# Designs tried in a protein design chat: VH-VL binders against E3 SUMO-protein ligase nse2 (nse2). Part 20

Target 1, 250 residues: E3 SUMO-protein ligase nse2 (nse2), of Schizosaccharomyces pombe (q4pir3)
Amino acid sequence: MSEAQLKTSLEALSQNLLPGNQNHCSFDFQLKEIDDSIKQVIKCALVAAEIKNNECLDMLDSGIRELLDAKQRLLLMQQSVDTLANKTSENISDFENKSLLDIYTQIFKELIQEYEEKSDYGKYGTQGEYIEFKKTIWHEQNTDGSDFPSMKTFFNVMNTEEQEADEVMVYSATFDNRCPLTLQPIVHPILSTACNHFYEKDAILSLLNPTCVCPVVGCEARLQRSLLKEDEILERRLRRAQEISNLKEA
Below, E stands for the ipSAE of ESMFold2; O stands for the ipSAE of OpenDDE; V2 stands for 0.75 times the mean of E and O plus 0.25 times the DockQ between their complexes.

## First folded at step 11 (VH-VL; framework fv_ontamalimab)

Design i6 (from i1 with heavy chain N57K I101F, light chain H31Y; at its last look DockQ between E and O 0.37; V2 from the best seeds 0.00; counts 0 for: pae E 4.4 > 2)
Fold by OpenDDE, look of step 11:
Structure i6 (fold): chain C 250 residues (1-250), chain A 119 residues (1-119), chain B 112 residues (1-112)
Amino acid sequence: as target 1 above (250 residues)
Amino acid sequence: QVQLVQSGAEVKKPGASVKVSCKASGYTFDDYGIHWVRQAPGQGLEWMGWIDPYNGKTNYAQKVQGRVTMTADTSTSTAYMDLRSLRSDDTAVYYCAREGFRYYGMDVWGQGTTVTVSS
Amino acid sequence: DIVMTQTPLSLSVTPGQPASISCKSSQSLLYSDGKTYLYWYLQKPGQPPQLLIYEVSNRDSGVPDRFSGSGSGTDFTLKISRVEAEDVGIYYCMQDIQLPWTFGQGTKVEIK
């Protein structure tokens, strides 16, 4: 088999592995759909929390976990294809009499098994989307200005050596209601979907020409207009943070 | 469905002005940048400029700077390109295009507007 | 301005055979975020351009798998594994790493 034939076969394999033989959907397209669904679940959770509908919150919790599982599966599928591609590129002769699908299946099986063996905390407690989901609910239910608790409190992690991901600590510690550009409290927030940083809307949009680098120190994300989105949940959180700050100063 | 629909063909004399419209539908108009690209007969693609419909911010290519004005009306979801002091070398098909959502470039294009400048 | 140079400018291909188009940029298209901002467009006869590939190797939605992009830095390639009649048109590479955005000259692909 020529290298070109192998590449074509791998590409064909990748397309056939995607859930729903719908018209040439890429992994990226499916990931986008899942991300959009997750965002919708978080929005619904805010509403459910406001009206104190615990049954709905439980359903949404189950829903977001399923979405995260689906997302992870897609990512692992993609990783499996990439791994296969790398292996074949290194030594094509080793694959002349082997089924690429079989090799893929083996790679994927190992990866998915590893994921399935993770604790719920390992699967969800360290995921930014799930943390956002829990924070949204918690802040709606707790208006006394208390800090969001450790994610471990939401999982029966008493005996697990699993450490809370540094990302969770960073997220809680770095939540600032001030715009990195104006250095003032944000009145109209807009979120970068490229790096998850947020800014005063008019300030960041004024920098676009038509692109710019994220103004957050250390961030190298390239921004454009379509990657900047208003987020109602973020707006609400910032308003609450401001209210709490005002109360502390009074 | 996301689409951009442009105004009809124009025939102008040298020194005149032309205004091409681009109506957007199927998405939030002010959430995406609009680019203008032209193509002279039998030639390649030339980037003309960009506009942010939200704040009206623009950047124009040097070749058309001073003669072009891009505007956007959020109430009608329509972008406009006004080109003044027309010359024969401005004869081209003019395209509006939207920036991509999760990636850069131009993912949605208008059907094009033919502008002919002749004496 | 970044100059984009395509080769060849014209290509005649027998249906079912592969095609390859090269694009070279006068400057690196690698950005600080680690991404390379090269795009491929196809303009079919009588139609506006359509996006094929973004960031060197990613196919846009609906783009057949017979299209593939590769390259790094300043050298890029678009490949069609099996050319079909519907693939006839002019292919353009483009950069958006800096203003002004610039296109290659275009490569006309025809069927023999």
Scores: ipSAE 0.406, ipTM 0.757, lowest interface PAE 1.3, mean pLDDT 85
Fold by ESMFold2, look of step 11:
Structure i6 (fold): chain C 250 residues (1-250), chain A 119 residues (1-119), chain B 112 residues (1-112)
Amino acid sequence: as target 1 above (250 residues)
Amino acid sequence: QVQLVQSGAEVKKPGASVKVSCKASGYTFDDYGIHWVRQAPGQGLEWMGWIDPYNGKTNYAQKVQGRVTMTADTSTSTAYMDLRSLRSDDTAVYYCAREGFRYYGMDVWGQGTTVTVSS
Amino acid sequence: DIVMTQTPLSLSVTPGQPASISCKSSQSLLYSDGKTYLYWYLQKPGQPPQLLIYEVSNRDSGVPDRFSGSGSGTDFTLKISRVEAEDVGIYYCMQDIQLPWTFGQGTKVEIK
């Protein structure tokens, strides 16, 4: 490749690597497939916990960890492309006599090594999907209303204020007991996967035409039927809370 | 495999009605909206309406408002489009399409049903 | 109704050469969530439409990388870097931010 051809190719490539460019490469479809698989693992975990099949639960735990690892690998690949794009955009002349593949490979190697060196708690215990997986199993196995323990209980790690705060913050962001449309306690919860808000099922479905804007104040998410998922675990939890309230009145 | 399979071609006279079926497979039918789109011979695509199979809610294009009824049967995973008071300019291929996951638009389409309206 | 206007309405392209299709909407396709909902469909001869591009620039699964979408606001473009025989058909842009959902008139692409 001549110097002129290389310079022209580098200029074109640098522009296409930018995250805001419409030609930007992404893994959205593959990430969607992984997210869907994780949701199915969590649904299977509910069933396996109901029938007390611990062997199945162990296999599902291994499976969701593998899916989360795959998800992280794809995200780090995307981050490596974005990092390369920023470097070439700032100093394209520094790259004229270097292989972009070698540079990308080194960026990715550094990022994936950092991930692989994390403890199991760092890899999985802080991930919302894994927390949901453990909560699903816990609530099914502990139907007496026992509090869900800290995620660190499932791993041999020291608790830190920062990690505990992050865990609590993630939990509270995904739970709300009143529907923003009905202003009443939710009986049949449905979750928006676009913004992680909950609604009364029939209320939000009646608002779709075929889409709607999330009714939570300050949320601008676009909702559609396929992004709304029933939450059997939350529904059971809400029923149990009502039953406990009824027992206090008896 | 997600698939929409439509009923066969229909020949009708002006003033009659036609009911096109759209049978879904490979996914949870009542979790996704169904759209109907038609294409007159040699012409472009025209959106006709939408149904939510879960609760039967519909919205129809104004051009066909009053002449169309869209329904869904969750027990058979089948959507229906009933077009009444047919005119010769209703001659078209009628498609059903599934609302796409995560903003994918209409991601799965039926094979189309040709409806011919002539004397 | 949001009117979608495509230009040109017909293209004859020598195999291996680029093609470009413009789509203009009568109002912004930017939604309140910060995303722009412009789609491209290809209808090959004798087939139903199939999704090519969603959210302006994202290729659907299995779509070759010679297809690219771009644009913002009201002005959008689909590019085919090297037209092949299998790319023959009618291309439609579409919006889904407001009912009724509307399509452009279509652009017929054929090989010289």
Scores: ipSAE 0.288, ipTM 0.715, lowest interface PAE 4.4, mean pLDDT 82
ESMFold2 (binder alone), look of step 11: mean pLDDT 93; pTM 0.947

## First folded at step 13 (VH-VL; framework fv_ontamalimab)

Design j1 (from i3 with light chain H31Y; at its last look DockQ between E and O 0.15; V2 from the best seeds 0.00; counts 0 for: pae O 8.4 > 2, placed apart)
Fold by OpenDDE, look of step 13:
Structure j1 (fold): chain C 250 residues (1-250), chain A 119 residues (1-119), chain B 112 residues (1-112)
Amino acid sequence: as target 1 above (250 residues)
Amino acid sequence: QVQLVQSGAEVKKPGASVKVSCKASGYTFDDYGIHWVRQAPGQGLEWMGWIDPYNGKTNYAQKVQGRVTMTADTSTSTAYMDLRSLRSDDTAVYYCAREGYRYYGMDVWGQGTTVTVSS
Amino acid sequence: DIVMTQTPLSLSVTPGQPASISCKSSQSLLYSDGKTYLYWYLQKPGQPPQLLIYEVSNRDSGVPDRFSGSGSGTDFTLKISRVEAEDVGIYYCMQDIQLPWTFGQGTKVEIK
């Protein structure tokens, strides 16, 4: 972010610092836009991977990282505002010689510096969106049914105890295209964000009342409608898996 | 922008029926459930039931079971709550709410519909 | 039905002072997946309820850091570290671990 952009952002935020006007709606809107953009990048990555356009993949990689950085920046801005609000509510006298903007800037600088000091793995390797991005590409490039490697492999991270984010769909060598409910190949998949299992859409929705336990044996996750998401990438993979299966049987 | 817009206030007599609408916008309507919650004057919140617009599946609170019908029209992204055999104790503000997609719980609410049942 | 009991039912707080609201459930809200399905809502005057906290301690989008949720099993607490004028309203806890979903009685928070 340029200094000019920061200034503009701070000016906008300063308006939200007025008593009774703590409106974070602008943040939410921006975050949503970023999320949508990230989704688009992932979709593009799928296509780029399919056609083996490495240059495009590199650009998309850079793009998604920038988007994630932007997202984080917004979150830190929001946090900075909240922190400022809390501090000012505790003791206004402590800030008599500083403008609220100055205090905000200081808080934000500290937070953003902390983020910037993180390794690339720390910034991206544990982010669900980035993991999804990498998985998408990897699976297109590796059709032999091999397992997706650790995210640490992509960042050359050795001997770190950092855990990978579990919020992303897990693709394993034991990928089964059959629905655990219908025991049939899935035609319309829906993914549980609670446990990363996926089902035939109609089948799992029929169980919700308004919640249900994941039907996968051994899984005790509680499912609800809001936790179920359609995944186009998953759908594509399932179709491909089915095609491969059909070829093997032929 | 994700929002739920409800129909206007209703005044009904005992024994009558009321149908409240809830129009959704800004998201895929059939991907999220719609809940109905009511609040009597000066009282707390009461869950009435929910509908899944995707398949029309419903579940109603026992208190309103038999008198309530929830429906959803995916073509218009509108949910409806029909309450029959109205009683004075049905006087309340009725809210529709969506289950959160990004966050858990009911993250989006309609503005509410006041239903007054009076003789 | 799971009964949700809030205490106190009303709270008058000086601006800048902390507030605490208790919510007790008649049964555990811990599910087999390890999650606890308790929510906090705020209903500001003349407005519909808005989600504050989901799953005991997670703030919804746009919810200030001064709000925090804690608890386990059957005992839960919502805390406001420094109450502001905009925090005036009725707070509700809710469970959705089983049907029917049930709310607490509500706690009215006012500014002194």
Scores: ipSAE 0.008, ipTM 0.468, lowest interface PAE 8.4, mean pLDDT 83
Fold by ESMFold2, look of step 13:
Structure j1 (fold): chain C 250 residues (1-250), chain A 119 residues (1-119), chain B 112 residues (1-112)
Amino acid sequence: as target 1 above (250 residues)
Amino acid sequence: QVQLVQSGAEVKKPGASVKVSCKASGYTFDDYGIHWVRQAPGQGLEWMGWIDPYNGKTNYAQKVQGRVTMTADTSTSTAYMDLRSLRSDDTAVYYCAREGYRYYGMDVWGQGTTVTVSS
Amino acid sequence: DIVMTQTPLSLSVTPGQPASISCKSSQSLLYSDGKTYLYWYLQKPGQPPQLLIYEVSNRDSGVPDRFSGSGSGTDFTLKISRVEAEDVGIYYCMQDIQLPWTFGQGTKVEIK
């Protein structure tokens, strides 16, 4: 191949790796299978909690953690492909005599190492699916109206200044809880699982249509009704935070 | 598992109305929008509108605006399309379809309801 | 409205031979989230449409791998590497980025 033909071929390969190209590597099928499995685990957890089968609940907890690990690995693989595509499209001449596989492997190695170094709280305690799993179980086991505890309580984390500060910040109502549509404090929160943003329930449901996108500036996610989830526990905490804020102003 | 089952064929005269039902099963009805699409004999597909069963919000195609009403009954998991002031060019097969899950679009379709408008 | 134009409108193919269907949109189907929202549906005789391909190139569950989608921007192609008798029907492309959602006029695929 001539030098010009080689450069053209490298540009074509770089464009094929970009998101949106028909040849772009996608794990959508595998991610769908994992998401479906997580939903099934949560449904089983509801039943296991109703019949008080703690051995089953422990197995489901281990299972959902493994599913979340698998999901994260796939997302990091996809991110590594996207990162490679962007690097080659920006500086194609830097890659004319390099192995793309070696570059991809290094990108992925660094990302997966960062994930594997996270604590269990960092891996799972911040994930919406795992939070939903624990909330589902807690609701069935605590019908007396007790507040859902901090997620840190499920990971054997000693109380620290950091943990107490997080709890105080939530209770002091210093958290910005304004809906991006109404610009008012959220009273009835609803979460989009596509982008993990919260809205006032009635406001976002009034916005929905087949082409609706998240109203948060810089968020590119499309919205759909089936990905919106109410959060009764957050609703209670927001009401408590507002009550505390009202007392401080008095 | 996920199914949309529509009401049977109808024959109408110009000026009458028709109400087509679409009964959903195998999923949480309130969590998905329902689209209506029609297909005139020997013709392609034409989107008619959409309804959100949760709150009754609708969007209609301009061509049928003013003549169509889409409703949903969450207690029976059934969507309805009521088309009034029928014309001969409303003769078509009418489909309901569920909004897509993860990949948007329309993923599950009803079997279709033939509506014939003739004098 | 976004106009979707399919070529050819009719295609007769010998069993086992490839087939290719083109779809051109009047506007780019690339959305602000980086995805391109182009779909392919197959309507077999006497049946409702069924989803084949979502987001340009992804096969729906159970769709044989002889079906492949490609394209970007405004130009898209559905390919059938080896046409079988069960592939007979009308193929439609569709966009869902702008209301009203619109379909191509359809491509009828027949066995000759």
Scores: ipSAE 0.244, ipTM 0.638, lowest interface PAE 4.6, mean pLDDT 82
ESMFold2 (binder alone), look of step 13: mean pLDDT 93; pTM 0.947

Design j2 (from i3 with light chain D60F; at its last look DockQ between E and O 0.28; V2 from the best seeds 0.00; counts 0 for: pae O 5.2 > 2)
Fold by OpenDDE, look of step 13:
Structure j2 (fold): chain C 250 residues (1-250), chain A 119 residues (1-119), chain B 112 residues (1-112)
Amino acid sequence: as target 1 above (250 residues)
Amino acid sequence: QVQLVQSGAEVKKPGASVKVSCKASGYTFDDYGIHWVRQAPGQGLEWMGWIDPYNGKTNYAQKVQGRVTMTADTSTSTAYMDLRSLRSDDTAVYYCAREGYRYYGMDVWGQGTTVTVSS
Amino acid sequence: DIVMTQTPLSLSVTPGQPASISCKSSQSLLHSDGKTYLYWYLQKPGQPPQLLIYEVSNRFSGVPDRFSGSGSGTDFTLKISRVEAEDVGIYYCMQDIQLPWTFGQGTKVEIK
């Protein structure tokens, strides 16, 4: 980023720091764009996996990592601005010989360096978007109903000490295509991001008031509408499972 | 951009009804719940109820139970809050809010609708 | 109903100084799933509330790191390490573990 660009960005951010201004920071827009792009990459990955285009998958993998890096960079830029603002509010005299831009640059440099020093697992392995990306590919490539492996397996992480992000809920070892509520095969699946259980959409939504406990026996997860999401991959898996089941019965 | 845009200010007499609209954009409307929260002048926030646009299921706060009806039109991505038998103490800014997707809670809010109940 | 009690109700802070707001619930907000369902909102002057913290200590997207939430059970705290002008407004804690959802009284934060 050129100094001019940085300056412009800082100025834009400064405007958002003014009292009464709605947090329409340029960062939010950029972050949204990145998120949208990531979603697109995941969709593309599904297709690429389906057609077994490994070259494309590799490109997409690189792409999503770049997007995640870009996202992180933006977040660190925001943090840098915040830090700068805090420092300037405490003691302006300490910065008499340095431009605000110089200080910002220094702060940002340190933060970005710290990020860059992270392992790939540290950067991506715990990111929900990347996990989703990998899961998407893996499930397309593994149609036997096997469980998605630990993210560590993708990064050759030798050191057991890096804790998997608590949010990486491994799909239960027993893939049951039946809804725990209806006890029927799921037609319209919806996934709980709280516990990674999935249900017939209408069934689980009927229980929300506005929250409910996961109906899976032994699960105590609290569900709410925002924690439930449709998953195209899951839907495909369920369809496949149903097809297989039908073939076995035939 | 995800946003909720509410209808304009209302002035009503006691005993009248008011219907506030909340138009959603930038996301799949029926995938998220809509909450209604009101704030009397100089007072705190009060949760009124919730609607699931997908199935129309609602839950209302006891304080407004019987007087409030929340509805959602998925075709227009608009939620409605109808409050009947208005009282002076119903004077407030009314907010619609979406449940958070990533971060839970109410992550997106409308700009608010001022409802004034005066004789 | 779960009663949420905030203290103080008003706080005047010099820019750059820290601020702390307490929120107490009449019952535990810890769910059996291990999560605690406490939220912090900021309502800036003339604006709708905005989400700051979810589940006690998680910052919402775009929320500066100077904001931090802590606590457990029935006692919660929102801290601002260095208050800025943009932090002026009314802060609310909220619970959603039990219907009806309930808010604290709000804490007005002003700059000296």
Scores: ipSAE 0.021, ipTM 0.505, lowest interface PAE 5.2, mean pLDDT 83
Fold by ESMFold2, look of step 13:
Structure j2 (fold): chain C 250 residues (1-250), chain A 119 residues (1-119), chain B 112 residues (1-112)
Amino acid sequence: as target 1 above (250 residues)
Amino acid sequence: QVQLVQSGAEVKKPGASVKVSCKASGYTFDDYGIHWVRQAPGQGLEWMGWIDPYNGKTNYAQKVQGRVTMTADTSTSTAYMDLRSLRSDDTAVYYCAREGYRYYGMDVWGQGTTVTVSS
Amino acid sequence: DIVMTQTPLSLSVTPGQPASISCKSSQSLLHSDGKTYLYWYLQKPGQPPQLLIYEVSNRFSGVPDRFSGSGSGTDFTLKISRVEAEDVGIYYCMQDIQLPWTFGQGTKVEIK
């Protein structure tokens, strides 16, 4: 095979490796299965917390950590494919002495090693799904209105300026239970993953159009139907909080 | 793979109506908006409107407001565009297109449906 | 409505030579989120439009690296470094920040 033929073949392969190509190797199905499993774990955690089964809660905690590790591994595998595609497009000569598999493997090893060097707090305590898991259990176990504690309280984290700054950023992403459109407590929550704001489902869907933006003052993120995600667990939690509030007023 | 398949070509007289179907496959139909775009012979592309298949909400281009109805049937993953009171200048190829994943614009298009309006 | 103006409207190119298409919008396509929402589509003969470029310069999946987009504000350019036979068709720019979504008039690219 001539150098010109090899270059043409590698350029064609690099384009097929890009995301969105119908021939692109993707883990979207596996990532969706993991996301669905995480949601199921959180639903089971709600039940386990309600019946006060601490052994089950410990097993679910270990399970969600394993699911998050698997999710991150798949994301890094995908990132490695994307990185390989960019390298084949930008410098074909880098590949004349190595197989594509060997280059991919080296890229992935570097990325996964970075992840494996993180503390448990860095791996899980900063992840929205794990925060949701702990919040779900906390709110079921603490009906007296106590505030959800710092995520660091669930880990043995050394007190450093960097780690405290990371915790503050993660903790400040807490849910506000009033809809920015209706100014009323949210009954059916829906999240925009573009900006991480929650809305009353019917209100935001009524606002939605091809060009709409988040109604939160100072947030200019575009809204898109495919980025809006319902949250059944939060909906149940909000319903219980409203019931408790109604009892206090009576 | 993600695919949009449209109904076949139609010939209509002025004053009639036409209903074009757009069947989606390979993705969760309810999670993406559907746009309709038309192209008159030898002309450019003209956006006609959008539908949210989840709740049936629509936005129509002002030029066709009052003559168009866009619907979606989630049980069959099919969007429809009904254009009424047809005029000769409605002769065009009509495309459905999926609202793009992560702001990709219109990333998947149907093959187009030719509608010819002549007396 | 945001008017999208393309130049030239027609372009004949010797195979292997570069091509450049200009798109000007009647107002800035810079969104308040900091991104610029300018798209390029190619409609090959007898086919529906297909996405080439999103957010000014990002190639969509499967788009060869001979295609590049650039520009900001109201002025944008699509470049093809070496035009091939499969690149013939009509190229459209598009904006999606304001309803109605609008396209340029199209630029027909053909091989001499």
Scores: ipSAE 0.342, ipTM 0.728, lowest interface PAE 3.2, mean pLDDT 82
ESMFold2 (binder alone), look of step 13: mean pLDDT 93; pTM 0.948

